# Designs tried in a protein design chat: VH-VL binders against Elongation factor P 2 (efp2). Part 6

Target 1, 189 residues: Elongation factor P 2 (efp2), of Mesorhizobium japonicum (q983m5)
Amino acid sequence: MVKVIASSLRKGNVVDKDGKLYVILFAENIHPGKGTPVTQLDMRRIGDGVKVSERYRTTEQVERAYVEEREHTFLYADGEGFHFMNPETYDQVAVSEAVVGDAAPYLQEGMPVQVSQFNGIAISLVLPQRATFEVVETEPTTKGQTASSSYKPAVLSNGVRTAVPPHIAPGTRVVVMTADGSYVERAKD

## First folded at step 18 (VH-VL)

Design u1
Fold by ESMFold2, look of step 20:
Structure u1 (fold): chain C 189 residues (1-189), chain A 121 residues (1-121), chain B 108 residues (1-108)
Amino acid sequence: as target 1 above (189 residues)
Amino acid sequence: QIQLVQSGAEVKKPGASVKVSCKASGYTFTKYGISWVRQAPGQGLEWMGWISAHNGDTNYAQKLQGRVTMTTDTSTSTAYMELRSLRSDDTAVYYCAREKFDFWGDAFDYWGQGTLVTVSS
Amino acid sequence: QAVLTQPPSVSVSPGQTASITCSGDKLGDRYAYWYQQKPGQSPVLVMYQDYKKPSGIPERFSASNSGNTATLTISGTQAMDEADYYCQAWDSRTDWVVFGGGTKLTVL
């Protein structure tokens, strides 16, 4: 954290106000011919999405956060959370289930993941866009079904439920989007 | 997969109310917001308001203040929008949209299929 | 109320570059967002926070935002890109969410 004057703030900056983090959505410095110079801030609170609009004196000090993003490698998950390693330093970071969220079932040992940290604490992850999983449950193949709108239910090896084309059999490796588990294609093993 | 599934079309009389549901699945409901956006026939998008599924905080478009209520039920991962004192110019398709609010994204990234509300004279 | 102004229509030939503008007071100091809507469908996010691209959006889509104008650019425009396009920004001066009026892109 670094103290800065309000007039230095720009969209995309992160500030700490009363123990809560905000992303600056818009900042404007207003220098009236009469009256006190002010900085107008539109902000979004991290965690609950609440948006606020506030005015500060241009010289008022504000606590600015420093956020960095670095590639890590996924190792494993346990009761303490999801564990990643910086491949350059070998330092490990545990990321809470709350931060990992809906990405959890898509993590695979050795997967490269971009980890964003605030003062050394993980606050978000970015997985590769696509990942490969085995289909462990689906209806047997039904040759002759060719309509793309006839996707059938499937369960992937990570437990995710998705829809696959009718020609996909149990045991098939498929590529899915890590954002939502949607089918992309058969794996090109 | 991430889905927002809305309730079916409604036909209402002027002065009535309508309540549209938006059932979310495939993601952690309480980590996102829900915006409601409507589109009158042949017209553009109009934002109606927002609710945080994290804590239930709301923000409504000034034009609709006093006529709209947005709620969530976290046990069913469902958002609701109620519009009261309906007028003929409330005829529109009503969308729910998921609002991301992390450090790196804050867009309406997933939308429901839309609910047509027709207000007959 | 804050206003985002878009041209009502843009026409291009297949393979040409389409440029859809969105003008607003100090829009370059705000984040701009773009949505595509095909007939009978829900809007789809195509660009966010000025220039960022969601997963699954083709490389031919790009965006920029400076001064008072955000621009969505589609290079090598295809027939499937024919749709309505809306810009959006966050602005506390009236209501937090402001949409542009929409631009109908026609590919002839």
Scores: ipSAE 0.621, ipTM 0.858, lowest interface PAE 1.4, mean pLDDT 88
Fold by OpenDDE, look of step 18:
Structure u1 (fold): chain C 189 residues (1-189), chain A 121 residues (1-121), chain B 108 residues (1-108)
Amino acid sequence: as target 1 above (189 residues)
Amino acid sequence: QIQLVQSGAEVKKPGASVKVSCKASGYTFTKYGISWVRQAPGQGLEWMGWISAHNGDTNYAQKLQGRVTMTTDTSTSTAYMELRSLRSDDTAVYYCAREKFDFWGDAFDYWGQGTLVTVSS
Amino acid sequence: QAVLTQPPSVSVSPGQTASITCSGDKLGDRYAYWYQQKPGQSPVLVMYQDYKKPSGIPERFSASNSGNTATLTISGTQAMDEADYYCQAWDSRTDWVVFGGGTKLTVL
C-alpha cells in the first residue's frame, strides 16, 4: 500500500477504500474555472463488481494497492480452498472458492497459473488457455458421420460437459479451452 | 461448456409485447450479469440494458425506459427480456450476453445465438 | 450520451496490416472493448480492457487506446478476418454501455 494524490490515479489502478479493493475504470481531473480542482474516480469493487463513483480533491491522498502477478503451480484443493505454490520461493497460497470460481474444474496438479495477489491475498488467477482431459462419457458415433459433422455431447474426467467430434470415444484425451470447456483437438500425448 | 441459448424467432404486431428468454449453462449463473443487445437489419449493435443475476439490479438504456423489463430466474439459470409497445423499428435480432463482474469490466464475453423479432402490421 | 465513432469500412489486402479506429471523448481514459461479427453470427469478444485478448484470439490481433482514440490492429490479415468490428465502452456518467457504429473490414 502506498498513498498517492488522487490526481495521479489512472484507469487500471487499484485502490483501497474502507478495506475494500476497487479497480479504477475511469479517472478524470476536473479543473473548474472557479472552485477547487477535483478528481473523479469511477471504480468497480473487486469481488462483487459493485460500481462506485467517488470524487476527491486532486491533492487528496488515496491508498493505492499494489497487485502482484506471479506464476504459481496448482497443488491441491481441500476444505480450506485451492492451494498454489510459487515455484521460485516455494511459498504457498490458499485461494478461496470465490476467487477460483468456475475455473475450479480445469485446475490440474502441476498446472502453472498466474496468481494476482494483494498483501499476500490472492484476488484473481489466470489459467493456461488450454488443458487436457479424458472423455469419460459420450454418445455413440452415428454411422456415416465424419469428423467435420455435428458435435456430440460429452463429459470430461473433471465433470465438465462439452461437445466433441463424432469420432471421439470414451477414453480419448482431448484438449479443451479452460475458459468455456470447448473442444480444441485430440491430445497429442 | 458455456452457452447462452435463446428462445425462437417472434413475429408481433405493433403495440404488442415480446418476451425473449436466454438460458445460461456452463457457469455459475448468479456470479455474472446479463446484458441485452439488439441489432436492426443491416445496422449496428445497440445496448438495451443490463441485469445482475446476483441481486436483480437492472439498468436500461434511456430510450427504452418504461418499455423494457429484464428479469432472471436463478432456479433455471434463465434471463428474460420483455419489450412492450412494439414498433416497426423494434424489428431486430436480440442478443443476450454475459457480463463479468471481475477485472473484465463491462465486457460481453459470451453471446446467445440471437432471437429475431419482427414487428409488422 | 457518449458517442463512439468508427469508419464505416476498411479494406486491406491479405497479409497486410489493418487498423480500425474508434474515437470518443476521453476514450483513452476509459476501457475499450472490441467485438468481431461475421454475417449471420453473434458478436465475439476479441479485445477487452484496451489491449487484452480473450482466450482463443489470434496473436495477430492487438489494440491500443490513448487520447480520444482506440485502435484495433490486425497484422498479417487473413481472409477469415473479414467481418464487422465494433468498439464498445462504458459511460461511467450514465452507467450505460455504448457501441461504435461498426466497421466493415474487407480483405481484398
Scores: ipSAE 0.475, ipTM 0.798, lowest interface PAE 0.9, mean pLDDT 91

## First folded at step 20 (VH-VL; from u1 with heavy chain N59Y)

Design w3
Fold by OpenDDE, look of step 20:
Structure w3 (fold): chain C 189 residues (1-189), chain A 121 residues (1-121), chain B 108 residues (1-108)
Amino acid sequence: as target 1 above (189 residues)
Amino acid sequence: QIQLVQSGAEVKKPGASVKVSCKASGYTFTKYGISWVRQAPGQGLEWMGWISAHNGDTYYAQKLQGRVTMTTDTSTSTAYMELRSLRSDDTAVYYCAREKFDFWGDAFDYWGQGTLVTVSS
Amino acid sequence: QAVLTQPPSVSVSPGQTASITCSGDKLGDRYAYWYQQKPGQSPVLVMYQDYKKPSGIPERFSASNSGNTATLTISGTQAMDEADYYCQAWDSRTDWVVFGGGTKLTVL
């Protein structure tokens, strides 16, 4: 946390306002012909999406939160949260379930993840776009169905429900998008 | 899979109200917001408003203020958009869209299939 | 109040690079977003926060935002890229969300 003048703020910066973190969506320095120069900030509050429009004097001090983004490796999850390790420093960070959110099912041991931290607290994760899981449940393929037939419901080893081509059977490893669990292809491993 | 499934097409008379539903699945509903965007025939996209499924906060387009109400039902993971005092120029396809509000979440990353609302006398 | 201006149409031959611009006052100081919409379909997010690609978006898609112009670039344009493209930005002066008028990309 550092105090900076409002005019120095840019989109993408994070500010602490009243103990809440906001991402700046827009920053403009306005120099009226008459009057005091001001900085217009449009911000989004992290956590609930509340949008705020604020105007500061250009020289007004604002608390800027520096968010560090580093690659980490997922280790394990327990009652304390999800644990990640910096592969360079071997430092570990615990990330809350609230932050991990819907990404939780897609985390696998050893998976590289981008962790955004503020004051050592993880506030966001970015997973690889694709991950491989085993299909543990799916509907039987009818003999008359070809590979071009409609996808069928399936359940992955992580419990995620998806749709897979008819030729996919239980036990098959498949690549899915970590954003929504959608099927990409059969794993090549 | 993440899906937003909207209610079916509506035909309304001027002055009537319409309520479109958007059922979300495949993600934690309360971790996101829902925006509504409409598109008149052959026209561009128009933002109508936003609702947080987390705390219920709403923002409406100024031109629709007083005529639109957005709500959510967390028990069913469903968002609703009600538009009142319908006019012919309200004829459009209405979309719901998911909006993230984590550190990187500020876009409409998943959209419903759209609901055609036709307003005609 | 705030307006995002897009060219109504852009045409490219297959394999060529398509550039779709979105112009607005101080747009470079805002985050720009891009959506692809094919006929009869819902919009699809193709770019967020100026240059970031959502999962599933091809590598041939890229974007930038500086000055007053955001640009969506499609290298090696394919027939499947034919669609309407909308830019979007956040602006508290204009109901928070503003869309451009859209650009029809035709692949000849």
Scores: ipSAE 0.675, ipTM 0.867, lowest interface PAE 0.7, mean pLDDT 93
Fold by ESMFold2, look of step 22:
Structure w3 (fold): chain C 189 residues (1-189), chain A 121 residues (1-121), chain B 108 residues (1-108)
Amino acid sequence: as target 1 above (189 residues)
Amino acid sequence: QIQLVQSGAEVKKPGASVKVSCKASGYTFTKYGISWVRQAPGQGLEWMGWISAHNGDTYYAQKLQGRVTMTTDTSTSTAYMELRSLRSDDTAVYYCAREKFDFWGDAFDYWGQGTLVTVSS
Amino acid sequence: QAVLTQPPSVSVSPGQTASITCSGDKLGDRYAYWYQQKPGQSPVLVMYQDYKKPSGIPERFSASNSGNTATLTISGTQAMDEADYYCQAWDSRTDWVVFGGGTKLTVL
């Protein structure tokens, strides 16, 4: 942890408040004509998403988290969470389901993931932007519907529901964005 | 799948109260917050407030402070919004919306179907 | 009052690029979100965290947020994109959650 003045905080910083970590969503320094300048913070608690809106004197010291960012390799998930390994040290870290969130279905064994840690506890992940999955379910082509139809619903091999172009058939491997499952292209492999 | 199902339409007289329910399914209810948003006929979206299903913390829109109460029942995965001392300008469709947590922000990723509340004399 | 400013309407022809703006003081320091609402329906999230897209939203949708302005862009606009579009952000200066006033996109 490092102490910083409140006015130095910006969107994306992580702070410790009463033993809990928060990501800054918005910070504004307010300088009224009368009274002391303040910093308004809107922030979200890491782990459960609780939102907090607080105001600090601009010179008040706030504990800013030092987070360690390291590439890890995804191993598996179990009742303890999602397990990653540092490929250099072989140390493993468990990442809670709350931190992984909607990224969970995009994790693939062996996938490189950037893991941010505070005191050995994982607080965020960044997956590769794209990943490849098989389309396991999508609407069949029907007469008169395949010309210039919009994207159609599909289910990927990881269970994610997405939309694909009309020419994509079940069994096709597609590249999707790991952030939301959006279709990018057919796999080139 | 993730679904928010709201209680049915209501007709109320001025001065009455209304309590709209929002039953969640398809996800761990206590991991997310619920916001309530209303839309008067022909108007835009107006945020009313938020409640954490995790711990019950609430935050209400300033103009509704004192007239609104939001609660949850974790045993039934249901959020409630009660609006008291109804006025004719409270006529609107009332939506519940789930707030998707992520590291950098918050989105209303799933919405209920809406509940029309009509306040007329 | 509207705390994020959007144009009341935007009209485009099919195939044109539609650009819907959302202006607010220091909006680029916040995450911006976009919702589509068709008549008689609930809003649907179409963009989040400034530029990210939920699954199922067509690739022709994109967004950005910098300075005081967030922009939703629809390339190759189709008739089915005709709807009202709302931007949203979190802001402690007003009510905690703020929506723009909405933009009616008309596809002629």
Scores: ipSAE 0.011, ipTM 0.533, lowest interface PAE 8.3, mean pLDDT 84
Fold by ESMFold2, look of step 20:
Structure w3 (fold): chain C 189 residues (1-189), chain A 121 residues (1-121), chain B 108 residues (1-108)
Amino acid sequence: as target 1 above (189 residues)
Amino acid sequence: QIQLVQSGAEVKKPGASVKVSCKASGYTFTKYGISWVRQAPGQGLEWMGWISAHNGDTYYAQKLQGRVTMTTDTSTSTAYMELRSLRSDDTAVYYCAREKFDFWGDAFDYWGQGTLVTVSS
Amino acid sequence: QAVLTQPPSVSVSPGQTASITCSGDKLGDRYAYWYQQKPGQSPVLVMYQDYKKPSGIPERFSASNSGNTATLTISGTQAMDEADYYCQAWDSRTDWVVFGGGTKLTVL
C-alpha cells in the first residue's frame, strides 16, 4: 500500500478505502470555474461489485495497491489450495479455492495461467480459452451421424456436464471452452 | 454450462405490474451481479438497474426510480425484476445479464433469452 | 445523461474489414465494451475493457478505445457476423450503464 495524491489515479488502478479494495473505472480531474480542484473517482468494490462514485481534493492522499500480473504454470491442488509456479523463478504461489472458483475443474498440470497478485497474494486467474478433456459418459455413436446434428448430454473427465455432437463416443478427447465447458471440437491428439 | 433462463412472455394492461424471473445455473450465483436491460421493438438496449447477488445491494436507472424493484433468492439462484404501473411504452423484451466482478472482469458476459412484456389495453 | 453515438449501419462485402465506431466525451478514459445481437437473439459479449476478448470470440474481432472514440474492428468479415452491435460504458453521472444506439452490420 502506498499513499498517492488523488489526481494521479487512473482507470485500472486499485485503491484501499476503509479496509476495502476498489478498482477505478474512471478518474477525472475537475477544475470548476470557481472553487477547489477535485478528482472524481468512479469505482467498483472487489468482492460484491458495488459501484461507488466519490470526489477527492486533487491533493488528497489515497492508498494505492500494487497489482502484478505474471504467467504461472499450474502444479497441483491440495487441502491448502491450488499451487502455481513462476516458470522463470520457480517460486510457487498458493491460490485459494475462493479465488479459483468455477475455474477449478478446468485446471490441468502444466497449464499456463495468468496470475494477478496484490501484496504477494493471488487475487485472480486467467485460464487459457480452451482445454482438452476426455468424454467419460455419453450415448454411443452410430455410423452416418453428422457433427451438426442435435447435441447430446456428456460428462467430461473433470466431472463437467456439457453437450456434444452425436458422433462423439465415450473415450473421445474433446476441446472445450474453459469459461463454461462448451464443446468446441474433437481433439487432434 | 452457464445459463440464465427467464420466465415466459407476458401480456399486461396499463397500470398493472410484471415480475420477470431469471434463473441462473452453472456458476456460483452469489459471486456475480445481475443487470436488467430492456429493448423496445426496433430500438436499442436500455439499462434498467443492477443487483448484487452477494449482498442484495441495488441501484436503478433514474427513469425507473420508484417503479422498479430487483431482488434475488439465493436458495434458488434466481433474480427477479418487478416493474409497476406499466405503460404502453414499457412494451419491450426484458433481459437479465450477469456481471462478473473479480479484479479484472466487469462485463455482462452471459445474457438470458429475453422475456417479451406487452402492455396493451 | 451520457450519450454514446454509433453509426446506424455499416455495410461490407465478405472478406473486407468492418469498422464500427462508438463516440462519447472522453470515452477513452473509461472502459468500453461491445455486444453482438443477431436477429431474434439476446446480446453476446464480444469485447470488454477496451480491447480484451472473452473466450470463444474469433481472432478476427479486435477493438480499441482512445480519446473520444472506441472502435470495433472485424477483419475478414463473414456472413455470420451480420448483427446489431452495441457499445457500452460505465458512467455514474446519471446512470451507471450507458449503451450506444447500435449499429447494424450488413454483409452482402
Scores: ipSAE 0.403, ipTM 0.741, lowest interface PAE 2.9, mean pLDDT 87
Fold by OpenDDE, look of step 22:
Parts: structure tokens; C-alpha cells; sequence
Structure w3 (fold): chain C 189 residues (1-189), chain A 121 residues (1-121), chain B 108 residues (1-108)
């Protein structure tokens, strides 16, 4: 633990607040045209995923926890959580649903993930920005529609709902953003 | 009971100024800020600016810079919004709203009843 | 986010679920707020910090925020829920507060 000024905090940092750990989801220094600069922090409490919003003076000191970040490979999920393996040491770590959060649908076996650990406990994950899934459901294509036409609703093999170009049909593999499931391109595999 | 009570409707000519008041009650006035939001007829909400009743700090929407002034009177728990050089597109209902937090607050949890300002030649 | 986009209107029958979306760049990384406004009335805060409800807001109201989209959901929609709904977020780069264009919810 170290004390740092609020304005130095960034997304992904972990802070201690009232004895609980929070991951910063958003950090911004606000410099009003008139008044005292402040730092806006939107955070998620580690353990239960509760979001909180805090505002500090930019020079206000906050307790920051330094975490270890290691690349892991996703193995499988079960009743005990999501299991990852360190490809170098072959050590495995179980990560709770609360920590995985909205990333869960995007995890695939063998996927490299960055795991952040504090005192040996996994507290956050960073997935690759892009992942490939099969489109399992979508609206019929209309003849004459081009790539500039409006996207249509689709469902991916992982159950995620997205929007795809009109020419995309069920069975097609597509690349999506893991942050929100948004379509990027047709898979080139 | 927390309340924000605004001054009555105004009719102004182009080029004139208008000053709308917002009297707060039911809470410690100096612990919060006040934002002003306006709404043109049939249009959406537009944030105008914010003032801290604690320290008097202000920030105004960029497009209103130089034309708007927000003030507070702690003795009467009243916020004021003055808009100068009025033009027809300033015709709107003007709302004051309490910021849930100070320093660029979180949400507007209490609103005034609105003040219609009509700008016409 | 400098711009928040809402559908101009949403229609539902009584008892159905209404969903109102608010889209903005990386909106999921920021807290969203929602306001209800009925004709001739002042806006009322119905959601803060993505999904939290102020006191007095019915349980049928819920909200989420992920990716670039915040969503207000009204289950078991009632006639009294007919109103304009505005999403709101903070943007320090332009205007500190940004509202969506609003969505008119009609209960048929």
C-alpha cells in the first residue's frame, strides 16, 4: 500500500477505501473554469462488484494497492468459479463470478487473459479486446442490402446479443469486441 | 421536505437580461450545489451550469460562457441565474436542480418547478 | 461522452416490458443517470449511478450500463409510466453534464 495523490490514479488501479479494495473503472481530472480541480473516480468494489463514485481533490491522498499482473490461460468454469492457468508455472487460480463479471460470456478455452492479483488473490481480469464467435441467430438477409445498410440483430454462440451487417448469416464466425459484443469483422479462419 | 421554488414566468425582448431565482428549503443549503437546466418548447434538457453553495465555485456550459452568471445568497438560501443578451432561441423553461454532491455533483435529485422565459420582439 | 443518443420514441402495451437505450462512446465506463418527465412537470430522478433507485421509485424500474449503452427497463409497464425519459452522464471535456435527446414512452 502506498499513498498517492488522487490525480495520479488511472483506470485499472486498485485503491483501498475504508478497508475495502476497489478497482478504478474511470478516472478523470476535472478542471473547472472556476473553482478547485477535482478527480472523479468511478470504481467497482472487489468481491461483490458494487459500483461507487468518489470525488477527491486532485491533491488529496488515496491509498493505492499495487497488484501483480500475470498472463493466464482460461481453462474452464464450474461451480467453484472460473479457472485460469499460468502458462509459465502451470499454477491454477480460481476466480469468482463477481470478479469475472460481464467478461464471462467472452471467455474461451485457451484464451489468454491478464489476471491481477493482490496477495495471491485474483481481483480483476483483462480480456483480449476481440474474440471470435459463431452467429447462431439473426434476421433474414434482404437482397440488395449493402455494407452501408443498417445492422441487424444477432445472437452469438455464447448467447451475447449483437448487431451484424445484413450479409451475415447464421453459421458465420465473427469477431466482436469483448467489452460490449459489438461487431468488428467477419472471422478470417 | 426538500423544495426548490423558482420565480415566476418572464417575458423579455431580445437583447434584454433575465434573472431567475431558486429558493431552497428543507436542507442545509451550503452543503450542496445548484445546477441550472433549460428546456426549449418541445425539446430536450440542456445543462447550463453549476454553482457550489459551499464556496461559490461555478462552471458554465461552454456555449453560454460570458452570457450567464450564477450566484447564491446563503442568507436566504437562494440561487440566481442571470442570462444576458437574450435571443429568441433562449425561450425555454428554466429549471434549478440540487446536485446530490458538491464539486460537479452526481445527480440532480430535486428540481424546481421551472420558470418559463419567453423572448419575443 | 459528448453525445448521448436515445430513440425518439418507444411504445409498449400495458403489462409489457419497456426498454429505453442510451448510447454514447464508452458510456459503460461512466455512470448513467435517468430522469422521468411527464407533460407540464419537472424532471424526476429515477436512476442514479447506472442502476440505483432513489426512494419512491417503483421496483418495476431497473437499469444497466455496459459497453456503449445504458438501458432503462420498465417491467409491467403502467399507464402512469407514460412520459419522456432522459439519460444523463458527465463529460468534463465539453459540457460537464450531457443529456440524451430524450425518449417518449407511450403506453398503448
Amino acid sequence: as target 1 above (189 residues)
Amino acid sequence: QIQLVQSGAEVKKPGASVKVSCKASGYTFTKYGISWVRQAPGQGLEWMGWISAHNGDTYYAQKLQGRVTMTTDTSTSTAYMELRSLRSDDTAVYYCAREKFDFWGDAFDYWGQGTLVTVSS
Amino acid sequence: QAVLTQPPSVSVSPGQTASITCSGDKLGDRYAYWYQQKPGQSPVLVMYQDYKKPSGIPERFSASNSGNTATLTISGTQAMDEADYYCQAWDSRTDWVVFGGGTKLTVL
Scores: ipSAE 0.021, ipTM 0.533, lowest interface PAE 7.4, mean pLDDT 88

## First folded at step 21 (VH-VL)

Design x5 (from w3 with heavy chain G105N)
Fold by ESMFold2, look of step 22:
Structure x5 (fold): chain C 189 residues (1-189), chain A 121 residues (1-121), chain B 108 residues (1-108)
Amino acid sequence: as target 1 above (189 residues)
Amino acid sequence: QIQLVQSGAEVKKPGASVKVSCKASGYTFTKYGISWVRQAPGQGLEWMGWISAHNGDTYYAQKLQGRVTMTTDTSTSTAYMELRSLRSDDTAVYYCAREKFDFWNDAFDYWGQGTLVTVSS
Amino acid sequence: QAVLTQPPSVSVSPGQTASITCSGDKLGDRYAYWYQQKPGQSPVLVMYQDYKKPSGIPERFSASNSGNTATLTISGTQAMDEADYYCQAWDSRTDWVVFGGGTKLTVL
């Protein structure tokens, strides 16, 4: 956390205001011919998405957050959360279930993941766009319609329910998008 | 798979109200916002307003202030948009779209299929 | 009042590079976003936060934003890229969200 003057803030900077984190969406320094110079900030609050527009004196001190993104390797999950290791320093960081969210079923041991940290505390993850899972169940078509070229229901080895082409059988390894589990292709291994 | 599924097309008379639903699935509903965007025939996109599924906070486009109400039902993962005192120029396709509340992804990344609302006498 | 101005149309031959501009006051100091919309379909996010690409968007799409102008660039344009394209920004001087008027990309 570093104190900076308001006029130094730019789009993409992160600030701490009253214990809440904001991303700067737009910053403008206004230098009137008379009166005090001001900095206009448009910001997005992290957690609830609320947008705020505020005006500061250009010299007013603001707490700028240090947010760093570094590659980590996923290790395992337990009661304290999801555990990652920096492959260069071997430092481990635990990431809460709330932060991991919908990405949790896509994590695989050894997976490279970009971890963003605020003052050493993990606040977000970016997974690889694609990952490979086995299809463990393929659901039958239940409505008797045979003329449709639609995808069929499937369950992946991580428990995610998705849709696959008709030719995919149980035991097939498939590549899916980690954002939503959507089918990409059969694995080529 | 992430989906936003909207209610069906509506035909309304001027002065009536319409309430469009947007049911979310495949993600944690309360971690995202929902914007409503409409598109009149042959026209561009017009933002109507936004609601946080986290806490229910809303913003409405100034043009629509007083005529629009946006709500959520977290138990059904459904967002609603109600537009009142309909006029013929409210004829449009109405979309819902979601926004994530993190440092790196704040775009409208998933959109509903759209709901045609036709206002005619 | 903030306005994002796009050309109403752009035409290219298959394989050529298409360039779609979006102009607004100090737009380079804001994040710019791009959406593709095919007839009868919902918009699809194609670029966000000036230059970032969501998963599933082809490598031939790129974007930039500086000064007053954001640009969406499609290299090696294909017939499937024919669509309407909208830019978007966050701008507190309006209702927080502003869309450009849209650009129809025609591939002949």
Scores: ipSAE 0.564, ipTM 0.837, lowest interface PAE 1.7, mean pLDDT 88
Fold by OpenDDE, look of step 21:
Structure x5 (fold): chain C 189 residues (1-189), chain A 121 residues (1-121), chain B 108 residues (1-108)
Amino acid sequence: as target 1 above (189 residues)
Amino acid sequence: QIQLVQSGAEVKKPGASVKVSCKASGYTFTKYGISWVRQAPGQGLEWMGWISAHNGDTYYAQKLQGRVTMTTDTSTSTAYMELRSLRSDDTAVYYCAREKFDFWNDAFDYWGQGTLVTVSS
Amino acid sequence: QAVLTQPPSVSVSPGQTASITCSGDKLGDRYAYWYQQKPGQSPVLVMYQDYKKPSGIPERFSASNSGNTATLTISGTQAMDEADYYCQAWDSRTDWVVFGGGTKLTVL
């Protein structure tokens, strides 16, 4: 256990609160124009799944438990879960869909992923912020639409719904944010 | 494919002990836990306890504390549940279930076929 | 030990929407899980972490958790959905698992 300031905490970190361990699911630093900066933490208590939301002063000290963080490569998914491999040791770890959560559609074979483990248990993943997918469905471009026009609905090859610029057509590969599927740019590959 | 295969039905006398086995396959045994759940005839599910195949930690239902012992054999990927001082109301189908080790405890995603334990004089 | 309360039975006609509730103290603050059990079979996980579906679970199944109640919803209920359904959560005080009493869903 080590004491760290609340603002340093990130998703996947494990903290001790009142003698119970929590996994951080979401962390945000809020700096109001007036008032004391705070860190919002959404957490899940290890063991019983209790969802907790807490606010700390950004400079407030919190006890953090050690979590092993290692880069892995995504291999495949099956009934056991999502399988990742340590590129150095070639050890494999299966991560449940419960842990992967909404990141699942963005996982691609060969993708480097940061896997966090607490006592050998995978508790969180960090995907690359960006991923590339093919647009498989989108609305036709109407006359007069330019690149600066409003985005149109699209469906990616992984089933994710997003919005793309008017000039994007089916078959085009695009870069999206893995956090929310938002369009970034046309793929350069 | 992931499977949990339990030992066969047991008939026991009151006061006796029973040990049910649960052999796991299709996954890395030591990366998950095993929970035991029983179901009396015509009744609901009752959680008995949990064991980590990773570190051997156990949690038992309060009702069964002192009478139940859960163990694992990593070499055979087998979990065991021993229930002692059997009573007639211990008559039930006993299930082992894999517990996802997501955030320590989570869902029971795979279940054994169940083992009927009958306690009768 | 915390108690999860389910209605003992729910009946629906084919094609209708079935709702099964599970109530407990501050259940909304905890993850809820749902299991389906057909006669003579082992339970099957149908929902985890309130609303998430395991692979293979039909789209007509959904769930939510709000306040002190978790709800399993089956839209377009089919005959094959007739089963006992159990909710499950964790006791925040003891870290023990708690099951609801179960709900028998009958498809008329």
Scores: ipSAE 0.007, ipTM 0.514, lowest interface PAE 9.3, mean pLDDT 89

